# VH-VL binders against Inositol oxygenase (Miox), part 18

Target 1, 258 residues: Inositol oxygenase (Miox), of Mus musculus (Mouse) (q9qxn5)
Amino acid sequence: FRNYTSGPLLDRVFTTYKLMHTHQTVDFVSRKRIQYGSFSYKKMTIMEAVGMLDDLVDESDPDVDFPNSFHAFQTAEGIRKAHPDKDWFHLVGLLHDLGKIMALWGEPQWAVVGDTFPVGCRPQASVVFCDSTFQDNPDLQDPRYSTELGMYQPHCGLENVLMSWGHDEYLYQMMKFNKFSLPSEAFYMIRFHSFYPWHTGGDYRQLCSQQDLDMLPWVQEFNKFDLYTKCPDLPDVESLRPYYQGLIDKYCPGTLSW
Below, E stands for the ipSAE of ESMFold2; O stands for the ipSAE of OpenDDE; V2 stands for 0.75 times the mean of E and O plus 0.25 times the DockQ between their complexes.

## First folded at step 4 (VH-VL)

Design x52 (framework fv_gevokizumab)
Fold by ESMFold2-Fast, scan of step 4:
Structure x52 (fold): chain C 258 residues (1-258), chain A 123 residues (1-123), chain B 107 residues (1-107)
Amino acid sequence: as target 1 above (258 residues)
Amino acid sequence: QVQLQESGPGLVKPSQTLSLTCSFSGFSLSTSGVGVGWIRQPSGKGLEWLAHIYWDDDKSYNPSLKSRLTISKDTSKNQVSLKITSVTAADTAVYFCAHRDYGDYEGWYFDLWGQGTLVTVSS
Amino acid sequence: DIQMTQSTSSLSASVGDRVTITCRASQDISNYLSWYQQKPGKAVKLLIYAASSLQSGVPSRFSGSGSGTDYTLTISSLQQEDFATYFCQQYYSTPLTFGQGTKLEIK
């Protein structure tokens, strides 16, 4: 669990989660999948997308604000040091927050940033502010969605679970649409890296398949490096650019559909 | 039970604005998850989705026609309206409104349709 | 835009026949597919949603199958009232798109 009970930005963080937990419904998530699924908002390279994130502040983050591109390079470099032979994993670190560009296209922050959770079933205890933020969610008054399993079968697999809409699911779908040549582990950790109630909180095990059990260590490994402010020194982005451009050219080259 | 009925002018001149109304019963557009869409069909041809509107006033438009389309609702009258500007002969079609089935977890399919209203664009 | 192609624009069959109508998407639509029946002078009717889920009130002789890009509507024992035009529709992404239709005619 991350600490949300102190800090100068707590009110902003709480407001974001209250809006998220009020408005993220099965219906809302379905609309966003349909809205973004043709990837017609912009044509641009990965490096152009990295640059765009510097225009955005993550309102769900209680930590000290840094440019988003710096966090991307810090995460990538941390992975590179720990896993020097897995160059695809270095690239995952650079890519992981690129879905946040939706906020620059008019999407509200509560539909872009923050911890994700399954819609269509009763929220579990480790969901951020669970006790105080779901009161006005209409799905929790719907008998289809208000039980422990809700609309899901036991052990259906996270692949078959409808997650709240945010940068995780958007980026996962974008990578699939553009045919990124990354291994399945990369797609999975991008898709579920913000699912803190599961990979950190230990909740939602009743929805998990064997694939999810096998992939959990990968998501937990990534999470070690996805730490805001883990390095006091700012990365020298210009010196790192040639290395990451080489990885981009290998796995997701050229102008992509967003 | 859910029922929808389209109404329109029947005949519209080229370059004018076409206004269509869908009147419905058996559901409310104030109910979470409910929506209404517009679909058209030229004589002897296939179906083309135009626009839809949700209970919370969220709107989606076919990108090929977006600059010409405006969808709106009047929840108190149980009506959804569609306006198409600058019409041409290509807009001659039967226009349907249809209810979104919220029984599906993810998306827009249309469980109940109106009978359709024919609109001819001609002098 | 996702293009929906029904390989046959018309199909002839006799009452009692097993009829198969196919629909192909230009990309993977992950089972976000519905099937509709249209008869002259009547409202369009939803038959199948989510590729294989039978709409309430639709006869059990109708079934849907498929995955990825390829989908099928099957009528296990054709009845007189089933002679109609059938359309598939994807709802994976906007714009929502329909197949061109398959007209089922008396042999």
Scores: ipSAE 0.160, ipTM 0.663, lowest interface PAE 4.8, mean pLDDT 88

Design x6 (framework fv_rocatinlimab)
Fold by ESMFold2-Fast, scan of step 4:
Structure x6 (fold): chain C 258 residues (1-258), chain A 123 residues (1-123), chain B 107 residues (1-107)
Amino acid sequence: as target 1 above (258 residues)
Amino acid sequence: QITLKESGPTLVKPKQTLTLTCTFSGFSLSTSGVGVGWIRQPPGKALEWLAVIYWDDDKLYSPSLKSRLTITKDTSKNQVVLTMTNMDPVDTATYYCAHRDYGDYESWYFDLWGQGTLVTVSS
Amino acid sequence: EIVLTQSPGTLSLSPGERATLSCRASQSVDSSYLAWYQQKPGQAPRLLIYGASSRATGIPDRFSGSGSGTDFTLTISRLEPEDFAVYYCQQYGSSLTFGGGTKVEIK
């Protein structure tokens, strides 16, 4: 569980979500799809992108005790221990937060980090700070977007849902653009790992297809490793580098378009 | 009801800056969701998107041309201005301004276009 | 970027015939993010179809769009004299790109 009710950084976390829930609209998300969709910001390898994670502070995270790259390796190693036979899943742990590099290109934190939610419909109760952060969102005054289903059909499938813009959707689109050789489960976990209102909160079931129900256990399994722990062990990144470089070479080699 | 018209020089010398103005009527660029874009078409070639400006002054640019482009608006005059620096003969094209239709929740097609203005870049 | 390939480059038909125009994307495009335009010589493009299948205001019902994934089609069920023009597809699923066009000319 993440703690959003107390902690030394609560004011910063609340401010990030208030800005996110105010400004993430159908129109805003559509603009980001156009802005980033050509993947022309930088050319670099996965390991170079992992290194850039340490230049970022996640303002939505109530726990900032260690660098982002350590979290990436810690998540990957946790998965490796639990699922030694699924090397693609180890790589998902290393990759999952790489979309956060958008913050280094001038994207505001509320459009990069934090829990995601569907735009274009009324937010459900498990969305973080739901009761106090959406009142200034203009979509909630639009009859097209202010009902339970909003612009969506019942059981349309999450693949047809417009999620708030952040590192999940950006990285998912980046991986597709660069033709990563990962299984469909990997793309799905990356796309929805921050959709806590759904996979943890149990909300938004009215938007889910059978594919989403089948994929839910995979996202929940991944999420077990993505949470910060009370006493995290620091990974020896240099000793792990050859192993993960081998996985990168197998699934997403070379210089990629970001 | 909605009309758009491009104006500006028809001949530009290499390395000069091009400034084009789109004057429109029948809508306000203060209305939520409304945008005005610029698209060009070199003779005999495909259409190429350049830039768009939104009602809230947000601006999006073609990534390949972003360093050369500036889009601004003057809501009181119903005008959108595109500036393109360091013109080259390959930039010879008909330049269009167009209205972004916000009738669809994610519309990025252009429902109404100006007549276009041919800009030739030569010495 | 997503490249849109239109075929054929030129389609020669007689009035009254059915025209079928193809637009193929280099990567999958959500059908919600595909549009078709008509352009006559010396004129600006005119929006025909958006979201792969929705007709724009004022467009006759002989124009229809279909397709999903990488393969999209514009169909003109019965060509009228005013339909002889160049047709362009456009995707808006990631950035904005246009096809190279298909010229529909009189046989």
Scores: ipSAE 0.461, ipTM 0.740, lowest interface PAE 2.8, mean pLDDT 88

Design x7 (framework fv_rocatinlimab; at its last look DockQ between E and O 0.87; V2 from the best seeds 0.00; counts 0 for: pae E 6.0 > 2)
Fold by OpenDDE, look of step 5:
Structure x7 (fold): chain C 258 residues (1-258), chain A 123 residues (1-123), chain B 107 residues (1-107)
Amino acid sequence: as target 1 above (258 residues)
Amino acid sequence: QITLKESGPTLVKPKQTLTLTCTFSGFSLSTSGVGVGWIRQPPGKALEWLALIYWDDDKLYSPSLKSRLTITKDTSKNQVVLTMTNMDPVDTATYYCAHRDYGDYENWYFDLWGQGTLVTVSS
Amino acid sequence: EIVLTQSPGTLSLSPGERATLSCRASQSVDSSYLAWYQQKPGQAPRLLIYGASSRATGIPDRFSGSGSGTDFTLTISRLEPEDFAVYYCQQYGSSLTFGGGTKVEIK
C-alpha cells in the first residue's frame, strides 16, 4: 500500500498533492480554523456522518477507489480483532476519516485528504513528493517560515504546531468541541494518523515534546490497521451497526455539531 | 499612519438593509496578508465579530449572521462595504471597521480600529 | 463556538493597585491565540496583548498577559488613572469570539 511510484491513480494523486503543497500555508490554515471553528455546518449523529462518506472517494489514496465508509468499518474491525479489550480503540477506527465530509461541503480534496505536515516551517524530506511540489508555496519565500524550525521553538510540542488543514485536524477539533469522552490516545490518533512524515518518516522530531514521543507508538499502532485493512472484501456493514452504535452511544452520543 | 472611518446611515427602519462603508488609508488591500473586519457593539454590551475580507477577496462571516451579511472591497478606492439585511432593533449598535495585522499570517486580531458609527434601528 | 467568560464583571480598585483580570474559555484555545483589548468610554477598542502574552506596539510594560489552554489572565501591575476602562479578551484559534468584558473602575 501507499504506492506513489506506479499505478493507475498516480497522476490524480500527484495533482492533489501538488495543489496541497502549493496552497497549504500558515494563512490558509488559520482561515480554515476560523471558518470551521463554530461547527455550525450541520447537526447530525455519528452514524449519519458515516453514511455521508458513501458519496466520497479519496483522491489522494493510490491504493483503492471505493467509498470511505467501508474503509471505516474495515479499520474498526481490524482494531477490534487485535485489541478486543479496548472498545474505544474500535470506535477510533470508525471515526478516523469522518472529517472528510468537508469535501461534501465544497472543500477541495487538497484541503481535506492526504498526508499532513506542519506549516510555518520548511517541509522535511519524508513529505511525499517533497522535491517536486513545494516550488510555488509562498510561505517558503518568507524567512519566518522557510527554515527547519520556522516559526517554532525546539521541542515546542505538536500541540503548538500548526498542521496542514485536513480531515485529521477538523475531526480533532470537532471531537473537542463536542466533548467526546475518549482517552487522550484517541485524540492523538485522530489528529496525527495522516502525519506520515512523523510517525513513519521519522522527521520533525525537533518539534516534538516528550508527550509526543510517548504517544507516537499509539499512532503507529493505529496506522497498521489504517493501511492494511483496505481490502476488496467489504464488511457486512448492517450486521456491524448495532455494535458500533453502542460504542457511539457510550463515547459520543446523540446529535453532534459539525 | 493607518486610519479607518465608518460611514453610512445612522438610522435604519426594521426589515431594511444596512449598508456601511469603511474608508481607510495607510495600507492597501492589494497587499498580501491584509484584512479588514467589521465588529459591532450594542450600547453597554460586548463586542461581536461580523465579517472579515482578505486581500485576495476571500471572505469569512459570523456563523450566526452569515445569511444576512455581505462584505465586499474596492481596492482602488480603499473601501470595504458591509451590507446587513433584515435589520431589527436588536441590531442597534456601534459598528466598527478594523485592520487585521498582516505582519504575521497567524494573527487574527485587530490592531487598529475606526472610531465607529452608531446605527439605530427604529420604526 | 468557543465561549469566553471574563471575571469579575466589575473590578473596583484605586490608582497604584494591582489588577488581575480573568478570561476563561469553554475549551482549549489552540496555540494560545488570545488577545486583550482596552476600551474607554466613547472610544474604539485598543489592542493591548496578542498571542496571550505579547504586548502590542506602544503598550506600557505594566500590562502583561499570561495563560494557556482555557485560562488566561491580564495583569496591570500598577493602575494608572488612564487605565480605568473596560477590558475584553478575544480568541482567534477557532473562529473569532469576544468575552463579555471586565470593567475596571475607580474605588
Scores: ipSAE 0.535, ipTM 0.806, lowest interface PAE 1.3, mean pLDDT 93
Fold by ESMFold2, look of step 5:
Structure x7 (fold): chain C 258 residues (1-258), chain A 123 residues (1-123), chain B 107 residues (1-107)
Amino acid sequence: as target 1 above (258 residues)
Amino acid sequence: QITLKESGPTLVKPKQTLTLTCTFSGFSLSTSGVGVGWIRQPPGKALEWLALIYWDDDKLYSPSLKSRLTITKDTSKNQVVLTMTNMDPVDTATYYCAHRDYGDYENWYFDLWGQGTLVTVSS
Amino acid sequence: EIVLTQSPGTLSLSPGERATLSCRASQSVDSSYLAWYQQKPGQAPRLLIYGASSRATGIPDRFSGSGSGTDFTLTISRLEPEDFAVYYCQQYGSSLTFGGGTKVEIK
């Protein structure tokens, strides 16, 4: 599914990944964790952030035909139908893309959207456009970062891997900063949902701990609902808002630091 | 041998703007990974990080002080300049500039410090 | 926003004794991005430890760091007269913050 062979937006998608694979380095990611680590950009509620998604064009997505806030509700409702007993999981669907608001604060799209990959080691084959987009990444000239394991020890655990910077890690850290009362599975799914080379492609097992293997089924289950699709049944957001506001009040209430 | 030295006024009045210069030798701020930061220490109190400027002109600021701080560099003169507006007596502190190691991209500690300069904000 | 709480505030010991200094973080410091500095009276801070446990260049092996997550320790195995100073921890896993310091003084 990560094979983008045709469509009216193909050049934009390729350009986004070319920039991402050129500029995402150990140095870049380390700076971004410092830059965003104090969550001092804005104070707002979850629903306010959901509304801001409509100001975003996701340049990594070849198939876009409705507002991003609708995607948040579609994902949440898909999970709700399949997992009616797990209200926290419904909320994960609503939340998962909120880190994309960084693009509205001036972050380039290649540092916000798209598939993630580990920095600090050689990219593996399932990374999208891997064979044509990494040649200008300066880390590949550094012997610390250019081998299969790079700077990492075998099976160190994905929590100890520097992932390329984007909405996954930003949102994960925001959720920790604001002390969301969601289960650990929710935090993990948010953090790694764009890591397609791993959860879909089967790559990077040499970096995984047993915890990562235990969590993989959760990420794969979430992925079933996250995929962008054309949907004739657009959500009635106004009728859904009271339910999701109730979940927000339960797990991540009030005005949050972003 | 890497050295850093802070220079600037030792006494400023409230509401004035403080400008401090860090002059260094033994490294270049155009070297990939290198940074220079500013840290202050009020008398008898803990260290507080203020700002950092990186080799590619990227800049980081303490969130609580960001609106008052500007950091710039002149790589040809081996200088970094910190400007802090609207000084107040609570800003009385020793101000240090410090080097960030260029060979350690993932670590944000300061391996070498200047001697510091005491800036007193009063009457 | 990670608050580092150092304890004790003051540690009164004699030369030759073992010093144990604690630094507790308000949330986990990922990948042990934690440093320790020594500051002698009238001097700038000096880097001792980085990465929680790695000694900086020129630091004697009587200084050792340990810990992970929220709890970090600096140990001085046998205090020398020159070791009576204030010690600060610093985290760099999320922004840059310093602890309040531990003063090691002569008993």
Scores: ipSAE 0.203, ipTM 0.683, lowest interface PAE 6.0, mean pLDDT 88
Fold by ESMFold2-Fast, scan of step 4:
Structure x7 (fold): chain C 258 residues (1-258), chain A 123 residues (1-123), chain B 107 residues (1-107)
Amino acid sequence: as target 1 above (258 residues)
Amino acid sequence: QITLKESGPTLVKPKQTLTLTCTFSGFSLSTSGVGVGWIRQPPGKALEWLALIYWDDDKLYSPSLKSRLTITKDTSKNQVVLTMTNMDPVDTATYYCAHRDYGDYENWYFDLWGQGTLVTVSS
Amino acid sequence: EIVLTQSPGTLSLSPGERATLSCRASQSVDSSYLAWYQQKPGQAPRLLIYGASSRATGIPDRFSGSGSGTDFTLTISRLEPEDFAVYYCQQYGSSLTFGGGTKVEIK
């Protein structure tokens, strides 16, 4: 359960979530699937995309002071230290925020960054700012989408749930489109790493299948590293490039469609 | 009850700008979830989606033609307008406007179509 | 983008015969996101099937759709004279693209 109640950037964070919770509807998410699904915005390598992260500010984050690409390498290195034998998991750490580049293509930040939630059903209590940010969402006036299950069947599985549009779902679809040769756990962690109301808040259990129960420990393990507090010392990115280029060449080589 | 009708020039010279108007009745483009799209078909060839405008003025464009297309609406007149710049003989086609069904949020097929208007591009 | 390839290009059949039309996608398409249209000469397309297998309002039950993944089929169980037309598939899982069409013509 996360709530930002004070801080120098509170107004910015609250405004981002208010806009997100107002405008993320079933219809909006459906439109984004059509808009981005051909992956025709840019052709570039993973390392080029990592470099583009430095050109954006995450408006949902109250305390980021280092280049975003450095966070990607810090996350990857934290995973590498804890799981040295799972090189695909090291790469997940490098990749996890690459979907944020949508912000550089004119996508509003509330459709790119921040915690995700299921659209098409009533928001649950652990959704950040839940009590004060959903009142203007038109789906809550629609009887199809305003009940606990909304448009979903009990225990339908998160794979059948329409999540709010952001870097999680975009990157997941991008990885599938480009046929990344990562294990299913990698795709799942990327897709749901920002679903804090579920993996941290314990909500939305009524939508979960056995697959989701089995995958929850993986998402929780990843989350330990995604929330890592940055040290004063920055990672030596240039010394790390050969290692991560090797992983990129193994799992998602060459020029990709974004 | 729902009807759509395309109107505009039938002949356009190369390099000119084409403007087509879709006039409709039986629905409102202020109704949540409603959209109107433009699809074209060159003589004897396949259908090609061009653009779609939503009730909330959101706009979607074919990636290959996006730089040439502008779609707008006038809700009070029940009209949707498509503008396409730098016309070429290859753009000769029948142009259709069509209603996007909102029976389900996943519906991106077109349930009702205008009769189409043939636009010929030649000097 | 997803390319839809329809085959055959032309089916020459007699009234009363069964027509089977194929639509193959260049990559997997969720069956929820496939539609079929009928177009007669000089007319606008008419929606027949959506979600791969759901008949649109007013469409006779001789029309049926099936398929998943990359392979989809439209079947007309017994051709009526009014069924001789061009048929197009459309995907709406990733942007919007149409197939090249299959012409069903009288022998």
Scores: ipSAE 0.554, ipTM 0.785, lowest interface PAE 2.4, mean pLDDT 89
ESMFold2 (binder alone), look of step 5: mean pLDDT 89; pTM 0.917

Design x8 (framework fv_rocatinlimab)
Fold by ESMFold2-Fast, scan of step 4:
Structure x8 (fold): chain C 258 residues (1-258), chain A 123 residues (1-123), chain B 107 residues (1-107)
Amino acid sequence: as target 1 above (258 residues)
Amino acid sequence: QITLKESGPTLVKPKQTLTLTCTFSGFSLSTSGVGVGWIRQPPGKALEWLALIYWDDDKYYSPSLKSRLTITKDTSKNQVVLTMTNMDPVDTATYYCAHRDYGDYEYWYFDLWGQGTLVTVSS
Amino acid sequence: EIVLTQSPGTLSLSPGERATLSCRASQSVDSSYLAWYQQKPGQAPRLLIYGASSRATGIPDRFSGSGSGTDFTLTISRLEPEDFAVYYCQQYGSSLTFGGGTKVEIK
């Protein structure tokens, strides 16, 4: 699990979350969904997008010791070793951070990276820096959004929850728009993999449906592989390209709309 | 008492640029979450969204028309201006400005509309 | 872009009858991103329903919305004389588009 209480990058990480928790409102997220929903920013293949990840610095990540593309392949290879029979799951590992490409289009880091949380209700205790980063968020002064349930009904299901805008929701919508032929578990893991307050912190159970309880083990399984390591044995990306190109050709081929 | 009113030319020649002004009262476009949009309706046809501007000067355009459209605001005058270039007879329509307020995550609908102004494009 | 198809194009009914109007999307639309408007001749549209089923402020209880995915419905339980108008659906899940409209006219 990531350490946010100390470390060499604490000031950068804290600043990103302070900006995120200040500016991610119901209104902000609604606008971003529409801004990106036409997928007209770029036409490119998955491998081209993977390559562009190396141009990004993840301000929310305290471990930045190797290129983002290597992390994508490392995550995919970890899943492949543990789940050799589920090739779609290997591809999820490669895809999971591609939504971070929004930062190259001028999107601020606090709207791209980091742990997600439901907007429209009071943040729960396991949200990173919860005690010190929400004071300036205008939604918390709005009676509609400042209670435990906020704008939501009990057990409405996470599919009906408006999550803070970032690479999770963007990539999920992008995959749906481009008609990726992946199973529902893949879309769900991509959408909620950064929802650490829920799948790791155990919060927000009041918003969860039975489907969310059934899907939780999948998100937790993915999370085992989405942890940064300081392994000196970097993946041989060039030797892995043919395998992952085969999966891309199977599930999300050609030039895609981003 | 939120009100919006469209103003501008009622007759435009082909290839000219159309400039429409929305003047409003009862709200400020400096208020967080507030926006103003433009929608048009050709005679006997469906509604078509054109553009939207928010309190923080964030701007959105219909993808098919964005190369022809510019939306701006003047918060001190309570005005939003839409400019549309290279007008054609098919652009003949009633043009509406409409209010969008901060509320639910479902909000990209328009709760209050101006009366509309008919713009005819002909020689 | 998502295309919204409304049917029927014209619905001829008498006051007191139930009206059921359909809006079908070319792609799945999250129910939270669908709205309905009423427009009378010479007037601006009036918001009726947002989020597929939430009634806007001041809208009578006889108006209700339902549906999910690609199939949405506006129901007027008991038509009043003032309800004879054109109705438009709108989605805002991917950009912003309107349907072609359904005219509810007196039989």
Scores: ipSAE 0.005, ipTM 0.462, lowest interface PAE 11.4, mean pLDDT 86

